# Ledger of designs, part 6: VH-VL binders against q9zst9

Target 1, 202 residues: q9zst9
Amino acid sequence: ATLTPNHVAKSLAGTSVYTVSNSDNEFVLMSDAEGAKSIGLLCFRQEDAEAFLAQVRSRKKEFRGGAKVVPITLDQVYMLKVEGIAFRFLPDPVQIKNALELRAANRGSFDGVPVFQSDLLVVKKKNKRYCPVYFSKEDLEYELSKVSRSSKGVGVSQHIMVGSFEDVLKKMELSEKSSGWEDLVFIPPGKKHSQHMQEVIA

## First folded at step 5 (VH-VL; framework fv_ustekinumab)

Design b14
Fold by ESMFold2-Fast, scan of step 5:
Structure b14 (fold): chain C 202 residues (1-202), chain A 120 residues (1-120), chain B 107 residues (1-107)
Amino acid sequence: as target 1 above (202 residues)
Amino acid sequence: EVQLVQSGAEVKKPGESLKISCKGSGYSFTGYWLGWVRQMPGKGLDWIGIIYPGDSDTRYSPSFQGQVTMSVDKSITTAYLQWNSLKASDTAMYYCARPSEYDFYGMDVWGQGTLVTVSS
Amino acid sequence: DIQMTQSPSSLSASVGDRVTITCRASQGIGSWLAWYQQKPEKAPKSLIYAASSLQSGVPSRFSGSGSGTDFTLTISSLQPEDFATYYCQQYNSFPYTFGQGTKLEIK
């Protein structure tokens, strides 16, 4: 028994990404590299979606005057993906830089959306275990600074793991109960895990 | 600056015809939809419909279809809301509104309103 | 037609309070929701579009959230000029229906 789509979607609740919709409230789709598939573009920064909107307005006459940037949460995106809609994520370039700085052994470009975790951060709520996954390295560092100052007598080096959001999501989809992957909760950029958990965990 | 300026208050008797106006300035009039909203005394906002000035395409809320007519005169960047025969139930404040440059239907520019009073 | 229901219909609050107004759609509307503020004898003023996007010139104490059927307007620290009636409006499906309004009054 693998994790259900509803369980995976729940772990993604509250994180907003930005896309471009037309006057009929449909996603503006782009072609893949070979023009064979229609793919929706989802930006982690609103300014990147605004840039894409400008591109759509300048090149595609049928979207002039009606297309707009719209926020959509990752849990909604995931449910649309389950229904067969393909999406491509455009990550925050600051987080790409952060991911590359943490990968001394791999000097290539980062593939996918960076996410950050630490074995020092595990949250208990209503007798359940939750492992926060951050879209912002800076947010994780802030939380770790509180843990190292309050729990230990001396400062310790934080342990930060970097991964691809797409890879983490695939591993969750393939995992069985009690694997530990069911414990993950994705933390929106700019939020503390305590604030986010209060809003999404009943 | 972008503005919508509406015509002045009207006092009419039942059965009379009326045409109120909404003049746009500071933007490309034919490039944006224009909406009309009714607010009866002491009540909330009711959506009447929208018109696209570029080609006069109209969409009316079902409750207003056949009760009122939307039109435009592109030469003077003016939209109109018209009644052939007013009823006492038409007494209300009427607003025109335009969506933002980034949103097709979320209204960000509003006229000041035209008060229409229909009584014998 | 999509029915928009606001809660509460009226609310009393004091300056400095955090105020929350909710809006529920009878069916899914994505993020196609706007919030308006209306003061007595004045035209409505746009506050929020696309559920969470703040209109230019609107104070940062106003915020919107939600998607699908459940939406919230929050005023983080109420000011004297914020006492007004607030309306939500869906524009996912024609006709673009309004909620009945929430009147925010001085306590």
Scores: ipSAE 0.000, ipTM 0.411, lowest interface PAE 21.5, mean pLDDT 80

Design b15
Fold by ESMFold2-Fast, scan of step 5:
Structure b15 (fold): chain C 202 residues (1-202), chain A 120 residues (1-120), chain B 107 residues (1-107)
Amino acid sequence: as target 1 above (202 residues)
Amino acid sequence: EVQLVQSGAEVKKPGESLKISCKGSGYSFTGYWLGWVRQMPGKGLDWIGIIYPGDSDTRYSPSFQGQVTMSVDKSITTAYLQWNSLKASDTAMYYCARVSEYDFYGMDVWGQGTLVTVSS
Amino acid sequence: DIQMTQSPSSLSASVGDRVTITCRASQGIGSWLAWYQQKPEKAPKSLIYAASSLQSGVPSRFSGSGSGTDFTLTISSLQPEDFATYYCQQYNSWPYTFGQGTKLEIK
């Protein structure tokens, strides 16, 4: 059996993203690249959602007055996705830059939302293994500075693997139990793994 | 058990089209990336690209971008590597492989290989 | 692209010998390195992933070590079936790259 929607949702608890709602509290939707589907825009930075609101407000009168930026957590987003609502993520450009710097030279773009992991960082609680996945490279670097192997300030980036959030999520959704993908826990930007794990593991 | 079974050897002329296959069994086909590797006669291994069968997302190595096309048919758990117009330089052994379940990357199970010979 | 360089390109050894093959990355790759064994006219076989994790079914005489840029594959007591070409591969960053291979031959 594959991983349940509840398991995937729990791994995403506590991470806020930002969207725009209209005066009726409905998501503001965009057309996808092929124009065939309506999709919600989710920004990892509040400022990007505010910029989107300002852009559409200037061209569409229905966004005046009642339209607003609203936070929503990724576990809530995932459950809405399970119910059939499609979303597109707008990543933090700082993290795009970080992902490109970890890759070979002359790559001008990154597909998807960057996430970061380390082979040096695995958390064990109650005889269960957890593998933190970070939305912020800086947060992961901070945690790695505490481990004996990398704490002397040499080669921290050599222990960081970069991937796309969308790719990781798809792999989790389609993976069997005991594959290792069930061990992942996403760490909210600006939060230490110890603080987040304390809140998630009830 | 996990297996990848590839199609048989091919002998082609330059300019001809070709599609070779790699059939997965013993695992959730749509849950793992599938990669393609080229080995020219007497040479080492060269990475072609990877495809995610769940949504046909692809990543090509720069030297192979536009030269070949990767695709999948989920209903028969089969991946394909396609050429529109073969060249003599395409003569090689082609392997498919599955990405390890405990790594974002890495290839843990390999197909037996498909020998492609292109000669005029 | 990250360049992977193996040393030596070939070596001759006898059954019972301790064999060491090294692999060097042109930049840091953490522990994201795999080792493969390829026998003549056969597909590569996965031996080691994540630099030091032994693949299921692989004999314990095989071991991997290293991190960052310098990696080693060791065969503690060479057996007749171990004569093959060995490849390292980094999977830290795109695109994946292989070393040129090390051919292990009978003395």
Scores: ipSAE 0.000, ipTM 0.416, lowest interface PAE 19.1, mean pLDDT 79

Design b16
Fold by ESMFold2-Fast, scan of step 5:
Structure b16 (fold): chain C 202 residues (1-202), chain A 120 residues (1-120), chain B 107 residues (1-107)
Amino acid sequence: as target 1 above (202 residues)
Amino acid sequence: EVQLVQSGAEVKKPGESLKISCKGSGYSFTGYWLGWVRQMPGKGLDWIGIIYPGDSDTRYSPSFQGQVTMSVDKSITTAYLQWNSLKASDTAMYYCARLGEYDFYGMDVWGQGTLVTVSS
Amino acid sequence: DIQMTQSPSSLSASVGDRVTITCRASQGIGSWLAWYQQKPEKAPKSLIYAASSLQSGVPSRFSGSGSGTDFTLTISSLQPEDFATYYCQQYNSYPLTFGQGTKLEIK
């Protein structure tokens, strides 16, 4: 049996993104880049969602009375995706820059939301193994600096791997129990893994 | 296929009026803002303004407010840029461009341009 | 009005080179920046929107990054068809404003 939607959702708890809803608390949907389907826009930065709201209100008079920026957590987003709503993420541009730097110019563009992890960082809590995945490269570097301070300052960034959040989710969805993918926990920007684990795992 | 087709080149004298066009096809014309951009010979791009065809709402650059008029004719999916009295300094290439849905995609589709030459 | 400043104004490069063009906004514009390519006697072509999103049909050697006030366009391995003038544009607030352009010339 593959990982359940609830298991995947739990790995995403605590990370806020921002969207625009109408007065009926429905997502404001837009066309995808190809014009083929309706998608909801999710911004990692609140200011980007506020700019999108301003445009929505400018174009559609009916939205001026009730449209608003709504914070939503990625676990809630994932459950809506399971129920058939398509989404597009607008990533934090700082993290796009970080991802491009780590790719050593092998390819020009980065597709998707950057996430960062290291084989040097594994957390054990209540006799379970957890592999933290960071939305912020800087947060991962901070955690790795604690490890490297104990061992002659090995280059921290050389142990960071970058991937696409969307690709990681797809692989989790397709994986069997005990594959290792069930061990992943996504760490919200600005949080230490220990702080997040206390809030999510209890 | 989404496309913007502009009217042909114009040669005018100072003081004459002019109206150039930009015809949209392959998309919901009234659902997207349409912008105008000027490029003087050998110079960069200069934003004129945008119009929303659904209600003719306009936003002009302060540099162009009162200098030109943007309008649309929804029945033929066409936008217009108009001058009441041309000046030699209006000599430029004029582009129309669609602003992608809610501006998210930037100016994603461009017309081929209309060259306007104003000389005595 | 938000002023957009590009650097450099002109750049000479060879096929296969990695090219970086920068764009700076006079105030914060979030992620609301696009990059356009313009070849001689042609209309501009959209390359990148929302600072880092590649337009459909644009080669993957093009990439964008940046936030707030500082943005970059990178071409990872320059091809002959990439010699053109490049413009950044902010669309965070009206009036929309373009950078002055960067002319990419063959070395």
Scores: ipSAE 0.399, ipTM 0.793, lowest interface PAE 3.4, mean pLDDT 86

Design b17
Fold by ESMFold2-Fast, scan of step 5:
Structure b17 (fold): chain C 202 residues (1-202), chain A 120 residues (1-120), chain B 107 residues (1-107)
Amino acid sequence: as target 1 above (202 residues)
Amino acid sequence: EVQLVQSGAEVKKPGESLKISCKGSGYSFTGYWLGWVRQMPGKGLDWIGIIYPGDSDTRYSPSFQGQVTMSVDKSITTAYLQWNSLKASDTAMYYCARLTEYDFYGMDVWGQGTLVTVSS
Amino acid sequence: DIQMTQSPSSLSASVGDRVTITCRASQGIGSWLAWYQQKPEKAPKSLIYAASSLQSGVPSRFSGSGSGTDFTLTISSLQPEDFATYYCQQYNSYPWTFGQGTKLEIK
């Protein structure tokens, strides 16, 4: 059997993204690129959501009275996707730049929300293995600076792997129990993995 | 499949009226905003405004407000850009382009352009 | 009004080169920036929206990055069909404004 939606959702707990809601706390939806379905926009930066809110308010007077930017966690987003709501992410552009720099040798664009991992950073708690996945390259570099001081002078960036959040999530969904994909834990931007894991693995 | 087809080139005298068109096909015309962009000879792009075909709601650039009028005819999936009295300074290529309701994707599909020449 | 300034105004490059075009906004615009390509006598073609998202059908050698006031369009390995004028456009607030354009020429 594949991993349950609840297990996938728990790996996403604590990471906030920003969306726009109306006065009834309903998401403001936009058409997808093909115009075939409605999707919610989720911004990794609050200022991007605020610009989207300004655009929404300029188009529909009914939204001026109560429309607002609201934070939502990725575990809540995932459960809404399971219920059939479609979402589009607007990534942090700093992290897009970081992903492109790491992929300089491959050339080309980066698709999706960048996430960063290192084979030097694996946590073992209560006889279980956990593999942190970072939304911020800078946060991972900070953690690796502690490890690299005790590991044989290897360059920090040589141990960083970049992938898309959407691809990682799909692989988790398709994986069977005991495959290793159940070990992933996503780390919120600006948070140390030790602090986050204490909150989710109490 | 999705296309915006614009009317042909126009040659006019100052003071004359003009109405150019942009016909949409291959998509739900009333589900998308439509924008107009001007490009003067040898110059860059200038945003004129946008119109929502579903209810004819408009947003104009301040520099074009009062100079030109946007309208639509939903029955033939066509948008229009109109001048009551042309000036030599209106000489330019005019493009129409499609936008989603809240603009996230920018102007994703463009018409081929209508060249308007105004000279005495 | 938000002013968009592109750098350089023109550049010459050879096939296979890595080309970078910069766009600066006079005010913060978040990620609400698009890039367009225009070939002589043709309508503009959408390349990138939301600063970094590639439009469907656009080759992966094109990439966009940046936020706030400083934005970059990169072509990783220039092809003959890439010689064109490139425009950035902010759609953060009305009126929408374009950069002056960057002309990419052979040689």
Scores: ipSAE 0.366, ipTM 0.787, lowest interface PAE 3.8, mean pLDDT 86

Design b18
Fold by ESMFold2-Fast, scan of step 5:
Structure b18 (fold): chain C 202 residues (1-202), chain A 120 residues (1-120), chain B 107 residues (1-107)
Amino acid sequence: as target 1 above (202 residues)
Amino acid sequence: EVQLVQSGAEVKKPGESLKISCKGSGYSFTGYWLGWVRQMPGKGLDWIGIIYPGDSDTRYSPSFQGQVTMSVDKSITTAYLQWNSLKASDTAMYYCARLDEYDFYGMDVWGQGTLVTVSS
Amino acid sequence: DIQMTQSPSSLSASVGDRVTITCRASQGIGSWLAWYQQKPEKAPKSLIYAASSLQSGVPSRFSGSGSGTDFTLTISSLQPEDFATYYCQQYNSYPFTFGQGTKLEIK
């Protein structure tokens, strides 16, 4: 059996991204590169959404009054995607740089939203196992530094893996229960995994 | 396939009028901005402006305001760049390029260019 | 108007080299920067939009990075077909402006 949309959405709770809404609280949509579908733009950085809003306002008079940048959580985005609404993510450029550096060779482009994970970080809460996935490499490095410092006499080990958020979601959607993919929990940028787990899983 | 096809090369004299074209196909013509870019021989790219075919809204670079006119004919999915009186300094390659409604993707599809030569 | 300055204006490289081209904006443009490749007597080709997003059909050896005022285009392993002039372009505010171009020449 495949993981339910509610299970996938729960793993995304608490992570904010930024989009542009008009005065009626409707998302501003744009055509994809092929002109086939209308898509919503979701920015991981508020400043990128503000820049997009400024461009929209310069081109379309109707957005000059009342259009604004609004945060939306990824669980809400995911449920809208399940209902058929298409979205395009604009990732944090710092995290793109981090992903390219981490892949050993600083070669090629990184397609999609970078996410970071480590086998050294597995959280056990009562009878459940959780594997945190980070949108910020720096946040994961902070958690790894705590693990390293707590083990006196042990050498520093860093096992950071990089993937695309879109590919991880696809694998979660296609996975069966008890496959291990149900253990993933996405950690919002700037948040400690312990803080997030307490709020989401408590 | 999404394509922009431009009109052929032009050789004109100073003071003559000219209208060059850019025909879109394979996409919703009225849903995208159409931009114009000038490249003088041996020089870089200069942005002229953009027009939105759905409502003929235009945005010109201050350097080109009053020098050229952008227009569209939606019935034949064609955009135009027009001069009322050409100058020798208008000698250049002129490109058209497509931008999505909010220009998120930059100029993603380009025409092949129209060479305009103005000399006596 | 926002001024776009590319560095270097030209460079010579060999097939297989890693090539880096930089672009600096005179004021903050967020991530609204595109990179274009132009071969002699051909129209520019879109490579990268939104500073770091690869355009459909563009080889993965091309990558972009940066935000605000400082941006970089990288070609990880130069191929013969990559010898061309490269332009950055800001599309944050009107008028849109291009860098002066970087000519990549065979060494």
Scores: ipSAE 0.006, ipTM 0.561, lowest interface PAE 10.9, mean pLDDT 82

Design b19
Fold by ESMFold2-Fast, scan of step 5:
Structure b19 (fold): chain C 202 residues (1-202), chain A 120 residues (1-120), chain B 107 residues (1-107)
Amino acid sequence: as target 1 above (202 residues)
Amino acid sequence: EVQLVQSGAEVKKPGESLKISCKGSGYSFTGYWLGWVRQMPGKGLDWIGIIYPGDSDTRYSPSFQGQVTMSVDKSITTAYLQWNSLKASDTAMYYCARLPEYDFYGMDVWGQGTLVTVSS
Amino acid sequence: DIQMTQSPSSLSASVGDRVTITCRASQGIGSWLAWYQQKPEKAPKSLIYAASSLQSGVPSRFSGSGSGTDFTLTISSLQPEDFATYYCQQYNSYPYTFGQGTKLEIK
């Protein structure tokens, strides 16, 4: 069987992103790149959402009173996406730089929200296997430093894989028959996997 | 096909008035802001300002406030940039470009430019 | 007004080279930066918006990164059609301001 929306949403619990809402607590929507559909903008950095709010307020009178930046968690975002609401992410630019640096010098652009994994980092809890996926390369490097201290001393960055969050979600949604995609758990920026898993799994 | 088509080149004398145009087609004209950018010969890009065709709301760069006037005629999907009295220093290429209702995507579609030459 | 400074002002390169152009803002602008390409006697073409997002139809060899005050445009494998002047523009706050431009010339 394929993974349920609730399973995918649970893997996303605890990671906050920022959006702009009007005085009625509705998302302020913008046009997609083609100008054909309405989409919500979700920023990984609060300051980017504040700048977007300033644009919204400057351009529409109805948003000058009561429009605000609102945090929302990725599990909530995912459930809204399942219900048909389209979103676009504005990634943390530090992580875009990290993704580009991990790629070969001849590789081009990075599309989507960077996420980082390592085959050296697998967590077992309650006799289940969990594979952490990090929104912050620095957080993953910190965890790998512990593995490096207990091994022969090998370059840890050589064991970091980068992918797009959007592609990972799509693969989880299409996942069948113990493919391993059901084991993923997304780690919020600034958290250790152990801290996060205590809050969302225990 | 989304496009912005600008009026042809102009040769003027100092003190004359001028109105150049930028006609939009292939999209909802009142759903996008229109920006104007100046490029003096051999120089870089200077942002003049933006106008919203739906209500003619404007944002000017302080360097251009009072020097030019932006306007629109939404019945013919056309924006205008106007001078009451041209100076030799107004000699430049003038571009129009559209921006979505919020600037997230930047200036995504540009006109071909209108060359304005002001000489005595 | 926010001042945008590009470096270098001009650069010579060969087809196949990796080229990096930098742009510095006098104040923090978050991710609100765009890159434009302009060929001689042509209108500018949008390449990148929101510091790192590629415009539709732009080749993947172009990439943007950076935030706050320091930004870069990279062309991973230069093609003949890439010889042009490149401009950064902040659109965090009015007035929106451009860098002075970086002219990329054939070596």
Scores: ipSAE 0.501, ipTM 0.822, lowest interface PAE 2.5, mean pLDDT 86

Design b20
Fold by ESMFold2-Fast, scan of step 5:
Structure b20 (fold): chain C 202 residues (1-202), chain A 120 residues (1-120), chain B 107 residues (1-107)
Amino acid sequence: as target 1 above (202 residues)
Amino acid sequence: EVQLVQSGAEVKKPGESLKISCKGSGYSFTGYWLGWVRQMPGKGLDWIGIIYPGDSDTRYSPSFQGQVTMSVDKSITTAYLQWNSLKASDTAMYYCARLYEYDFYGMDVWGQGTLVTVSS
Amino acid sequence: DIQMTQSPSSLSASVGDRVTITCRASQGIGSWLAWYQQKPEKAPKSLIYAASDLQSGVPSRFSGSGSGTDFTLTISSLQPEDFATYYCQQYNSYPYTFGQGTKLEIK
């Protein structure tokens, strides 16, 4: 309990994913790929959640209702996962492509939700350090372009590290305080880190 | 609190008509199918069928098709089970239970039951 | 129709015992199986859905397992309030058939 579930949840605030709920805002759960247990599907794109809703209706055509695609934030998802609800993420395929392009050895598939970081990007505010983790490679590249202009020559050899969101969360959960993992903040797609940090830490 | 409240016990003669009710409260009535289950005295549970309140779509067990009619009045969040002509073999406890609209949770909330006795 | 068969039809046990009830489907039903508890003169109470998931408010001594055709309900340490009749139900395909029931009696 060195790094609490509430701390991990706070690092995920502000990032929306899409799920299917009924008219009472209750989740629609599905069997996993093996048919062994119920899981909730969370999509990073609204269009993928709409396709999932259509699939649920077509597979069980006897079922009807006011089911709809709704946004839910990742901090809410994380707390439900802590309570024992299993989820499967469906990542943005553009970001899967970006992750594969950055990996030299694995060119067929990427396991999990890709996230992007750079050691050239650390935000300091009021004697506290924050390390942004991006769901969009393009957003990180934009921020790095500003660093390159401010520190001529440093950005010439810039690199972007790619990882699995699920693995990063697991490492945060297992880390001791002052390990550096407590400094991570996940940046929603389409947001600048300064904009997001102002909204989350205001 | 989520609950299903059923109508009181009925004593009828063969050939008579009957309509029993199941009123839902504490939840969105159209978010769930409503199911009916029969339990004959001293016997197990027999699934009659389910009805979707949003459009009155019904799914009957083959053994009950044509013997009984399910209906709803969503303006008063009430489901009904109806017989046009009762038989002695209809003597049983009848339960209603809700089923989440995508059917993942089974029958999670049950009514208290309505005892129907049919004798000459 | 899918036929559900429970074993045993009745069993006698003492408080503190580990009790196991089995349910077999005549064809594969995935994990779409629920367990219900019924006390004398009362409506059934939902215990387990999706073969293994506990309903809200159900004590942790109850557990379910299995998939496909063979399923098990286990009570790890029987309490006085657990003496009842237990039913399995498949909800994979219409009609959603119940097992015949297992009556759990005081030894």
Scores: ipSAE 0.000, ipTM 0.433, lowest interface PAE 19.2, mean pLDDT 80

Design b21
Fold by ESMFold2-Fast, scan of step 5:
Structure b21 (fold): chain C 202 residues (1-202), chain A 120 residues (1-120), chain B 107 residues (1-107)
Amino acid sequence: as target 1 above (202 residues)
Amino acid sequence: EVQLVQSGAEVKKPGESLKISCKGSGYSFTGYWLGWVRQMPGKGLDWIGIIYPGDSDTRYSPSFQGQVTMSVDKSITTAYLQWNSLKASDTAMYYCARLSDYDFYGMDVWGQGTLVTVSS
Amino acid sequence: DIQMTQSPSSLSASVGDRVTITCRASQGIGSWLAWYQQKPEKAPKSLIYAASSLQSGVPSRFSGSGSGTDFTLTISSLQPEDFATYYCQQYNSYPYTFGQGTKLEIK
């Protein structure tokens, strides 16, 4: 692997996910299905983390009063994963539906966190090449509507590729420099890539 | 292998007492909630309640509260569902199932079921 | 109590068909919904948890979606072993109520 953990983490900067912490600001961890390891739950929707917090409070008295939903960025999550902490993502169900609709030709189920990309979107800034990857299909479609306006093509949805966030991270970790994988930048839900690039590459 | 093994079928008369069991193996018994579900013949699933084996804390469905008692014996990793006085309407298949400490996975592992028949 | 309503109550389909089953909650439950499969004379089997997460060992043709009050279970290409009754369950609030079930029958 020639891409460092710091390089991968930088590609994830600015995307917030939600977890539950106790009164000591420690993550509330759960066991996996086999009871073999401790796993942190990370929700892409704040309301899902609030529901999880309500569940924790109803079942364990020690979590009442002090436990809270905490936003954490994916770059911080990635660095904690590098240090050995395991996480489970709870995806946005709207994006699961979007992924399944795009995969209708294959009629498969979707496993993992959906991410969306297009060969029509490559951004050049400060003589560097960037390939945006979206957590929201709607955000990508909005940007593609601008490309379509410039007469770049027909059928914007046919230029959308869907993948698993977990698989993309694995490919980045295994890829050599100059493979193209180093050019990826993950776009937070609800953000325009131009705004995100200004904030991250200031 | 995580497994829940339930006791065998029971045939009882109205008014009799009964205690059925669910034995857990392959996981930390005191670290997971254990739930009970009723299924009357030809009907759907009915949630009875859950018990936390670590401290015997219980959450009953209102329709089953006072009708049955959930308990555990940690020394033999076994949960129980008990009736003091059976009714014909208690005739059903009874399932036990494991839930995570925070219920994230729902009822992920199920016992094979115990058929309880109550007839005069 | 939160009431869970499934649609349809029964469905006839052929091998290879795409099948969708819907579950509606009487109030918001976030993503705290599970789907179970029950074959005749067998215990229920967990298929989906947290509305959209596939349980270990479950075939990829099964998928779940939805949030809040409206949820869907989809089987992309029905197989002979999929003829069963399917149940949704909310586990957001006690009691953890089940839907009435959807019986999937061979056409």
Scores: ipSAE 0.000, ipTM 0.567, lowest interface PAE 12.5, mean pLDDT 82

